# Designs tried in a protein design chat: VHH binders against Shikimate dehydrogenase (NADP(+)) (aroE). Part 15

Target 1, 275 residues: Shikimate dehydrogenase (NADP(+)) (aroE), of Thermodesulfovibrio yellowstonii (b5yj55)
Amino acid sequence: MITGKTKIIGIFGDPIEHTLSPLIHNEAFSYLGLDYCYVAFNVKKDKLKEAVEAIRALNIRGVNITVPHKETVIQYIDELSDEVKNIGAVNTILNNEGILKGFNTDVNGFILSLKDEGISMKNKNFLILGAGGAAKAIVYGILKEGGKVYIYNRTPSNALAIKEKFKKFGFIEIVEMDKSVTEKIDVIVNATSLGLKKDDPMPLNPELIKPEHVYCDIVYPETPLMREAERIGCKVVGGIGMLLWQAAFAFKIWTEVEAPIEIMKKTLNKLLTKD
Key: E = the ipSAE of ESMFold2; O = the ipSAE of OpenDDE; V2 = 0.75 times the mean of E and O plus 0.25 times the DockQ between their complexes.

## First folded at step 8 (VHH; framework vhh_7uia_1)

Design t6 (from s23 with S54E S57T; at its last look DockQ between E and O 0.72; V2 from the best seeds 0.00; counts 0 for: pae E 7.4 > 2)
Fold by ESMFold2, look of step 8:
Structure t6 (fold): chain B 275 residues (1-275), chain A 121 residues (1-121)
Amino acid sequence: as target 1 above (275 residues)
Amino acid sequence: QLQLVETGGGLVKPGGSLRLSCVVSGFTFSSYEMAWVRQAPGKELEWVSSISGEGGTTRYEDSVKGRFTISTDNAKNTLYLQMSSLKPEDTAVYYCARGKYYYGSGRFDYWGQGTQVTVSS
């Protein structure tokens, strides 16, 4: 039941109507008996400033930020976490008594998704496919954990920008896409949205994948390349873990209570199988 | 329904120029690597040039480097091959092809019907 005491959490994006976040968080709030309500707000680019100021004016406890606002929102936030400063993107805002603090929970979300599957990152060689926002969080997380990054993107300037931005945090090199690219790679990561749409090509030729590789994909619940990696004999980590753990970290930021990750996972699985 | 339609072929004298076009429909053009592949009489298919779907990255077979230029016009969903300094050995049917894998080359899953290029005096 919503009352005058209920704390409000939001998500800002455009478009926003297909987000799963409200269902995941509201189920978690209900499970723990927390008097919170999570609501989606479709926020146009030209209204972002006003929407962020409304967080203060309406005493909203916090918000998630998604496409297209993750970078532009930074100019309206009072304090930034180290990961935001290093990545240049925010996915979580906390309103701490009028002071807005920005976080990026995708970094820890990725780290925990691998740790939870028993995958150590230190001194492992990661092949990262893509150079977008997800790739930045993944690269930063790998480097912080002592892993080595080999990045490929077909647009050389984008790969170079990531290398230059993140080389101070650890080993990162740009690779060419040839038949030998995976020979010394431990973990292959699809950091693109490829596989989300039915007409998407596979990110990588599966002949380059061997059973000793770990294959990671940010897409969920399943893609053709994930199936091929399973058939080949790889350990496969889909995108559900990263989604769940990033939500769990945001939940803790807002509520100061540990997220019920198993309940959130059950909720997400139900939502993804309703089709 | 996927369509790749080549135009711009024809008869040209050695040293001449042609511009091939491939109008694309039925898929997200920028999601795929696009290529030109040719087949000379009595020979196997030969990859000529590719351009990335994210834009900017081009690759060329050694014998055409410096003479051919691959490009795109996203507003018109069109792939181009500008051919200059044409030689008799460039005589072939030129096909527009879609790359099968986003981060890989050498494999193609959809092809146009081809356009004839003939370099002869």
Scores: ipSAE 0.013, ipTM 0.453, lowest interface PAE 7.4, mean pLDDT 88
Fold by OpenDDE, look of step 8:
Order: C-alpha cells, then structure tokens, then sequence
Structure t6 (fold): chain B 275 residues (1-275), chain A 121 residues (1-121)
C-alpha cells in the first residue's frame, strides 16, 4: 500500500504507455516487501529538462530513461558511470540527496543475457545488425568482454560512427552483407527494431544462418528470424533476457537490494504470453 | 494489394541520361530494401542497385558505380534510378523490386512490369 513514506521510482519516455517496466518492478517490490512505487511518465522532448529537475524537487528516488531521451538526458546528470561515458546513453538515474547519477544497465543486461544462456563472448566473432542506441550498448559490452565485432548497418555513416567510437576498446570492423559474411561469425545479433511490427521484413536471409551460429535478438517476445534460427537449429537468445537483466541492475541501483530474478522472469513471461 | 510500376525508360544515345521511377503501393519503403534489377536480351537477370529503408544505405553493381544513383521519395512512395553516361551495354528491361529481407541477399519478392531502356547510337 502506498503511504507518505513510499519512495517513487519512474520511467521517462515518449511514447511510454506500453512500457512493461512498471509491472515488472512493482511486482518485484511487492514480492520483497519494499516500500517503492514505480510509475511511468510520458515526457516530451521539450520537457525533459523540467522532468529531470522534478526528480530533485519531488525527491524521486530514481528514474529509468527510454527512447527518445537516453542520449539527450546526459547533459542534465551530475555524475555519469563509465558505461555512460563510453556509450553516451543513460537508461537509469539515481537520485542521491539531490545528486543525480546516470547509469546504463543495457550493457550489463546484454552481457548477462548471454551469460545466463551459457554463452561466452571472449574471442568470439559477433555480427551486429544495426547501429542505433541498442547497438552501441551491445557493441561496447561485446568488446568489453573480449569479443570481436563485425557491424553492418542500414546507414553506413552510423556504422562508421560506432566503429570510430568503440575501436579503442577492441576489434570492430564494418562489413558488407554478402553470401560469406556469416562464415566467420559465431554469434549474430539483431540490434535493429525489425520485428516490432507485424509486417517487418526479416533483417537477414535465414539461408545465411547455420546451425552452429548463436542468434541473438533484442526484440521480444519473438521475431520471425528467431523462429527461423530455431528451425535451423541455432541456439537462440531472445530480447527478453536483456530486458530482464537491465531491469534487475536498475533495481539494485535504486534499492541496493538484489532483484528477485525468478519473480521478474515469471512476471515478464506472464505479461508476454497474454498478449 | 502490392504494386510496383516503373516509368521513365526510353531510347537514348550513348553518353545520355535517363531517370527511372517506380511508384509503389500497398507497402512502405521504410522497412524494406528496394532495388533495381535489369535483364538484357539473352542475358540473365542482373542486380543493379539497392537502397535500404529510409534511404540510409545505397549499393551499386560495379559496372554502374559513379554513373547511376538510386534514391527514394517516401512522401511520394517512389523509387528512382538516375542513370548517366549510359552505355550500349546498359540496354535492358529495368525492373523495380522489393527485397525479401531488409539486408538484401539478392532475393526479391515483388516486381514491377519493367521499363525498357535502350542505349543506341
């Protein structure tokens, strides 16, 4: 039950109506008996500054940041984690006595999503499809873990930008999409938004996917290419894992308590199977 | 119903220019790779150029690089191929095609009727 002592955690985004974060986090709070309440705020671009100031004014404990504000919000944050400094995006804000600290839990979320599935990144070759915000976190995570990145993007300049930004952390090269592009690849990662819409084309020809490949997707719960990868015999890691673990890390940042992973998993699965 | 309609073909002299257009209906460019392919008399179908959704990435066959430019106008649902410095070997029926996959592999699922381009002195 919400009282005058309840601490507030929020999420800023636009649009925000369909976010699962409130359901996931509130269930976790309830399970652990923590006096927190997670709420969603639709924040327009021109109101982002005021929204961030409201965190201080209202003594909100923390805030998740989602599209489109992950990069622009940085200028309003007092302290930034190393991940944020390197990738240039914040997805988690902690308010500590008026000092706002920015984190990015997508990086470790992705890393742990693979680890949770028994997949090591070290010395493996990754094909990254896409060069957006998600791709930056993923690329950084892979490189940090000792993996090699081959990136292909629908906008060449974006791919180049990522290469230039992250080449200091490890091996990253831009590749062309051809019949041989996947021959040296161990893990294929869809870091695009393809699959979100029903009529989206598959990002990659399944004929380029082999049974020995691991296929990762950031889209949840399932994509046509995930299904094809499964049919082919690949190990498949869907976007649910990254979603779960990024939330778990944010949870710990705010509450200083380990997230109830099994409960969060259960909640997430329940939510995604009903839709 | 999906439809691709090519226009702009014709007869030109070597060194001349043509601009092909392809008006699409029934889908949006933004999620698809669009392409131009051509078939010369007695030859197999040949990929010419592709453009990713929203026009972010363009690709060209080596033989047309520097001479052809692919582009889109999303507001008009139209794909373009600006051809310059045309050669006799560019003579073919040119087709507008939708890529089956976003990152193209030379596979297409929808085609237009084609437009004839003839380069001759």
Amino acid sequence: as target 1 above (275 residues)
Amino acid sequence: QLQLVETGGGLVKPGGSLRLSCVVSGFTFSSYEMAWVRQAPGKELEWVSSISGEGGTTRYEDSVKGRFTISTDNAKNTLYLQMSSLKPEDTAVYYCARGKYYYGSGRFDYWGQGTQVTVSS
Scores: ipSAE 0.290, ipTM 0.667, lowest interface PAE 1.2, mean pLDDT 93
ESMFold2 (binder alone), look of step 8: mean pLDDT 82; pTM 0.843

## First folded at step 10 (VHH; framework vhh_7uia_1)

Design u1 (from t3 with G53P; at its last look DockQ between E and O 0.85; V2 from the best seeds 0.00; counts 0 for: pae E 6.3 > 2)
Fold by ESMFold2, look of step 10:
Structure u1 (fold): chain B 275 residues (1-275), chain A 121 residues (1-121)
Amino acid sequence: as target 1 above (275 residues)
Amino acid sequence: QLQLVETGGGLVKPGGSLRLSCVVSGFTFSSYEMAWVRQAPGKELEWVSSIYPSGGSTRYEDSVKGRFTISTDNAKNTLYLQMSSLKPEDTAVYYCARGKYYYGSGRFDYWGQGTQVTVSS
């Protein structure tokens, strides 16, 4: 039951109505008996400043930040974690007694999603498809864990920007997309949103994927390319793990309690199998 | 449902200009690489130019650089090829095509019927 003592967590995005986060977090709060409530807020770009100041004014405990606000929100936050400073994007805000602290849980979310599947990252060669916000978090996480990054993007300037930004953290090189691009690659990562929509093209020609590759995709629950990689014989890691772990880390930031990951996973699986 | 319809071909003198159009329907135009591909009589298909409508990134084969310009009107789901300084070797059927893969382009899964461009005097 919501009372005057219930702590409020929100999510800011536009559009926001299809987010699964409220269901995942509210089930976790209920399971642990925590007096919290998670609510979605559709926040237009031109209202972001007011929405962030409302976190203080309404004594909201924290929020997630999603598209399109992850980068622009930074200007309204008082303190930034090292990950945010390095990546330039926020997905989690904590209101600590009026001081807003920004975090990025996508980095550790990606790392744990692979480790949880038994995938070693150190000294492995990763091919990264994409140069957006998800790609930045993934690249940073791989480099932090001692992996090697080979990045491709159709827009060369975007790939160059990522290389220049992250080269101080480890090995990163830009590659050309040809028939041999995957010959030295251990793990192929789709860090784009391709596969979310029914008529999206596959990110990569499946003939470039071999059974010895690991194929990772940030999209969930499945995409045509995930199915092709599975048919080829690859180990396939979809985006569910990254979603769950980023939520679990945000949960701990807000509540200071370990997230009940198995309850959150069960909730998410039920939601995805229904539609 | 899915359609790619080219128009704008014709007979033109060397040094002349033509503008080809391709109206598309039945898919999210901005999610795909869109291309012009041509075939001269008795020759293989030859890629001419590509564009990513969502980002505006363009590519051209070497022989048409500086003479041809690919563009889109995303609101009208229309792909264009502005051809100038036309040469007899540009004579071909020009096809509008949709890229099969977002990265690693060079394969196309849907094609228009083509429009004839003839450069001669």
Scores: ipSAE 0.014, ipTM 0.489, lowest interface PAE 6.3, mean pLDDT 89
Fold by OpenDDE, look of step 10:
Structure u1 (fold): chain B 275 residues (1-275), chain A 121 residues (1-121)
Amino acid sequence: as target 1 above (275 residues)
Amino acid sequence: QLQLVETGGGLVKPGGSLRLSCVVSGFTFSSYEMAWVRQAPGKELEWVSSIYPSGGSTRYEDSVKGRFTISTDNAKNTLYLQMSSLKPEDTAVYYCARGKYYYGSGRFDYWGQGTQVTVSS
């Protein structure tokens, strides 16, 4: 399948070994008969500049950027999308004849993950747990869609930073963690990495979750808090949707072809159920 | 098996200082909220201070702000409480505790055996 005409797409991260992106995208390429190959590159922090230069040198079509490089890579990109400019993170690079364009598909990925589940964001109140990179994309997406954001983080200054950064786009307030924190909330979003590791604590006390809440998690395939939310009777949206849609958008950016969503979804489900 | 072991308690005069230590084993220290709680004679358990070892964020009960400092050595899986300007009302058994929830409501799921702190003239 791979020939001298095959175009290369990559992902830069550290560590990168367990990324599902190569499997998802390569299956999609194969399904559509597109002559691309998606490969993973473990890129250390001190090699990021060289790696980006290699995109041009090797005429790599595009690259996904993941932890820890999403913010630092910006300085090496020629053109940035509005999403990137606003949230300060790149997850997708397009190489257009040597001009590198940076995008962030996490924003729309999250938006569509909720829409795909029939959840509207307009005028709804969101509780965001966390203030990291994922939280920035999610907060920006919610505000763009007309939702209201209530944010809590273990480090108040980080939450404040997010508020200051995004308050121009809509309603965003910092909240305290108490019994009343979820009273006005429609959707609870875990925007942390908690649940990724076996020994992670639950982000939130399930007693604060009500059946009328929607619970969203960016971790996949399942987290203990997702299970509790389901037990309580909540609509639950796991991290699979965001993963899928962020990939779909990146796919479109690189290939100019609509991603085969059903194929990607099937592939992803297969990969996540093998364990 | 999870274990929390407190040390450093003792008898001090008002205005004195103590440093408590808590060595943690059996779980990822930096993934949890770690806290100090205390119970004075005839009183209920009260939260004193919390820290998130991964980020270093700290919180304190109002009565100990400016006097107590919570810290960690992640490499040693050790939690500390530096107490200064101690008062008789600080007399209590001090417990090292793990937060049950990351964004918790003051609930803890594991505790040490406690160390006695007595402040008396």
Scores: ipSAE 0.333, ipTM 0.667, lowest interface PAE 1.1, mean pLDDT 93
ESMFold2 (binder alone), look of step 10: mean pLDDT 84; pTM 0.857

Design u2 (from t3 with S31N; at its last look DockQ between E and O 0.74; V2 from the best seeds 0.00; counts 0 for: pae E 9.6 > 2)
Fold by ESMFold2, look of step 10:
Structure u2 (fold): chain B 275 residues (1-275), chain A 121 residues (1-121)
Amino acid sequence: as target 1 above (275 residues)
Amino acid sequence: QLQLVETGGGLVKPGGSLRLSCVVSGFTFSNYEMAWVRQAPGKELEWVSSIYGSGGSTRYEDSVKGRFTISTDNAKNTLYLQMSSLKPEDTAVYYCARGKYYYGSGRFDYWGQGTQVTVSS
């Protein structure tokens, strides 16, 4: 039941109607008996400043930030975590008594999604496909954990920008896509949105994948290349773990209570699968 | 209904120019490697040029660098090859092709019917 005492959490994005975050977080709040409510706000680019100012004015406890605002919102935030400063993107804002603090929970979301699958990252060679916002969080997380990054993007200048930004944190090199690209690779990561649409190409030729590789994909619930990697015998990590863990870290930031990850996972599975 | 339809071929003298067009339907071509591939009389297929994305990277076979320009018009779903300084060895049937994989591999799963380019005096 919503009352005058209920704390409000939101999400800002455009479009926003397809987000699953309200269902995941509201079920978690209900399960724990926390008097919080999570609401989606469709926020146009030209209204972002006013929306962020409304967080203070309405005493909203915090928000998630998604497309297209993750980078531009930074100019309106009072304090930034080290990860935000290094990546240049925010997905979580906490309103601490009128002081807005920005976080990026995608980094730790990725790291823990791999660790929970028993995948250690130190000294492993990662092939990263893509150079967008998700790729930045993933690259930063891998380097922070002592992994080595080999990055490819169809627009080479975008891959170069990531290399220049993150080279101070560890080993990162740009690769060309040829038949030998995976010969020294331990983990292959699709950091693009390819696989969301039915007519999307596979991000990588499956002949380059071997059973000893780990295949990771940010897309969920599955993609054609995830199915091929499974058929080949790889360990496969889909995007559900990253989604859930980034939400769990944001939940902890707002509520100071550990997120009920198994309840959140059950809720998400119900929404994405058929009985 | 995937279709790739080439136009713009013809007869041209050495040193001349032509622009080839490929109208695409049935898929979002900016997510794919799109390519021009040619076949000279009695020869194997030869990759000419590729482009990725709405402003993505381009690649060219060495003998056409500086003479040919690949481009797209996403509003018209059209791939172009601007050919200049044409030589007799450029004589071929030119095909528009879609890459099988998002990142280039030189493998193509859909082809147009081809358009004839003849360079002769």
Scores: ipSAE 0.011, ipTM 0.382, lowest interface PAE 9.6, mean pLDDT 88
Fold by OpenDDE, look of step 10:
Structure u2 (fold): chain B 275 residues (1-275), chain A 121 residues (1-121)
Amino acid sequence: as target 1 above (275 residues)
Amino acid sequence: QLQLVETGGGLVKPGGSLRLSCVVSGFTFSNYEMAWVRQAPGKELEWVSSIYGSGGSTRYEDSVKGRFTISTDNAKNTLYLQMSSLKPEDTAVYYCARGKYYYGSGRFDYWGQGTQVTVSS
């Protein structure tokens, strides 16, 4: 029940209509009896500044930031976490008495998504497909955990930019796509948005995937390449884990209460299996 | 139904230029590798050039670098290959093709009928 005492948490994005965040967080609030309400705001690029100002004006407790605003929003934030400083993207804003603090929970979200599946990152070789925003968070997370990164992108300059940005944190190299690209790889990570649309091509030729590989995808609930990886015999980690854990971390930032992981997981599964 | 239709081929003299077009229907360029592949008489298929629709990144076979330019017009759903400084060894049937994988390994899943390019004095 929403009352005059209810604290508001939001998400800024464009488009935003299909985000699962409101459903996940509101269920969690309800479960824990927390007086919060999570709502979605469609924020156009040219209204981002005003939207951020509205956080203060309306005393909104916090806001998730999603595409396309994760990088541009930084200039409007008062304090940034180390993760944000390193990867250059904010996905979580906390309003603390008018001071806006920016966090990125995608990094830890990814880390825990693998840990939750019993996958250690330390000293393992990761093939990262993509060089976008998600890739930055993932690469940083892997390096932070002591993994090695091999990155491939169709635009060499983008891959190079990633390498230059993160080489100070650990081993990162650009690779070429050939038959041998996966020979030294332990974990393959699709860090692209491919799989979201039914007509998307598979990111990688399944013939390059071996049973000993772990395949990770940031897309949920399932992608064609996930299915192929499973068929091949790989351990597969879908994007649900990252989604779950990034939400859990954001939840804690806002409420200072541990997120009800099992409830969130159950909610996500229900939402993703209804169709 | 996906369809690729090439046009623009013909007979040119060495040093001449041609512009090939490939009209695409049934899908968009977005997130796909679009490629030109050619087959000369008695030779195997040879990849010539690729462009990725979303990022506009381009790749070329070494033998055509600096002479050929691949491009797209998304509004027209058309792939182009501007060929200049043509050589007799460029004589081939040129096919428009769609890459099967985003990070492709040289595999294509859809092809046009091809257009003949003949470079001869």
Scores: ipSAE 0.432, ipTM 0.722, lowest interface PAE 1.0, mean pLDDT 93
ESMFold2 (binder alone), look of step 10: mean pLDDT 82; pTM 0.847

Design u3 (from t3 with S54E S57T; at its last look DockQ between E and O 0.01; V2 from the best seeds 0.00; counts 0 for: pae E 6.4 > 2, off the site)
Fold by ESMFold2, look of step 10:
Structure u3 (fold): chain B 275 residues (1-275), chain A 121 residues (1-121)
Amino acid sequence: as target 1 above (275 residues)
Amino acid sequence: QLQLVETGGGLVKPGGSLRLSCVVSGFTFSSYEMAWVRQAPGKELEWVSSIYGEGGTTRYEDSVKGRFTISTDNAKNTLYLQMSSLKPEDTAVYYCARGKYYYGSGRFDYWGQGTQVTVSS
């Protein structure tokens, strides 16, 4: 039951209807008996300033930030965590008594999604497809864990910008997409939204994937390329783990309580497993 | 199911203009590389231009840069090639094509029937 004491958490994005975050967080709040409510707000680009000001005005405890606002929202935030300063993107805001603090839980979310699957990153060669906000968090996380990054994007200037921004943290190079690109690659990562729509093209030609590769995708629950990688014999890591762990870190930021990971996993599995 | 239909070809004097259209159906073409490819008489297929989604990155073969413009209209599911300052060497059958993979090496999996462009006086 919502009362005058219920704390509000939101998510800002456009479009926002597809998000699973309200279901995951609200089930977690209910399980722990926390008097919180998580709601989605569809926020257009030209209304972002007002929406962020509303966090203070309405005493909202915090929000997630998703596409398309992760970078532009920074100008309205008072304090930034180290990972935000380094990658230039925010997915989590905490309202600390009127002071807005920005965080990026996608970095640790990606790291834990791989570690939970038994995949070490140190000295591994990663092929990163894409150069958007998710790619920045993933690249940063890989470099901080001692992995090596080979990045490709169809807009070369975006890939160059990532290389220049992150080369101080470790090995990163831009690659050409040819038939040999995966020969020295250990882990292939789709860091784009390709696969969200049923008619999307596969990100990569499956002939370039070998059984010894690990295939990672930020998309969930599954994509045609994930299925092809499984058929080839690869270890496959979909986007569910990253979604889970970024949510768990944000939950702790807002509530100061450890997220009930197993409940959140159960909620995700139920939502993605249909009769 | 999938269909690509070109129109807009014809006979044009040197220096003239034409606008080619390719109406697509059976897929969300804004998620794909869409391309124009041409074949001059007795020549191999030649890539002309590509576009990735509405307002996305465009690329052009060197000889058509500044003269041709590729564009899309997602509401009409249509790909366009606006050709200006046409030269006799632009004479060819022009095909629209869909990229097979987003990061694939120039493979196309669906093609239109082609439309003839003839530049002469």
Scores: ipSAE 0.020, ipTM 0.457, lowest interface PAE 6.4, mean pLDDT 88
Fold by OpenDDE, look of step 10:
Structure u3 (fold): chain B 275 residues (1-275), chain A 121 residues (1-121)
Amino acid sequence: as target 1 above (275 residues)
Amino acid sequence: QLQLVETGGGLVKPGGSLRLSCVVSGFTFSSYEMAWVRQAPGKELEWVSSIYGEGGTTRYEDSVKGRFTISTDNAKNTLYLQMSSLKPEDTAVYYCARGKYYYGSGRFDYWGQGTQVTVSS
């Protein structure tokens, strides 16, 4: 029940209509009996500043930030977490009495998604496909956990940018896509958006995947490459885990209460199986 | 002892370039916001640019975007401000400062002595 005492949490993005965040968080609030309401706001680039100002004006408790605003929003935030300072992207804003604090829960979201599946990152070799925003968080997380990163992107300059940015945190090298690229690799991570669309090409030739590899994807619920990896015999970690855990961390930042993970999982599974 | 020392100021013509340096001692860049702040005669202090953490996230005020570049050399414990396409409006004393917050009181806790930048024909 929404009353005059209900605190508002939002998400800013463009487009935003298909985000699952409102459904996940509102179910969690309801389950715990917390007086919050999570709503989605479609925010255009030219309105981002005004939208952030509205957080203060309306005393909104917090806001998730999604594409395309994760980097540009930084200039409007008062305090930044260490993750944000290092990766240059915000996905969670906390409004604390008018002071806006920026966090990035994608980093820990990814880390926990692997840990939840019993996968350790320390001293393992990761092949990262992609060099976008998601890749930055993932690469940073892997390096901080003591993993080694081999990165490939169709646009070499983007991969180079990632390497230059994160080489100070650990081992990171750019690789070429050939038959030897997956040698000595323990975990393959699709950090691209490939798989979201029906006609998307696979980000990697399945012939390069071996049964001993772990395959990770940030796309949910399933991608063609996930299916191929499963067929080959790989351990597969889909994007649902990262989605879940990034939400759980944001939830805690806003409410100071541990997120009901099982409820969120149940909700997410229900939503993804309806189609 | 914490210390910030600015250098590189001077007289330049409009459209010219200048590079400011700030040597830091007594702390590490990675834990703090490092910023450039300027004060023109008769005007209030104005935030110009900030750089954060080891990742080097940068921020700029609108008036200097595309013209100024903030950077660090960790090995030299030095903060830089590369200024290009300078305008008379950029004339000010430029200070290197350490801060925690982008907005609010107590934004910066340590300051350099400042370096004068004058843009004049």
Scores: ipSAE 0.018, ipTM 0.422, lowest interface PAE 6.1, mean pLDDT 92
ESMFold2 (binder alone), look of step 10: mean pLDDT 83; pTM 0.852

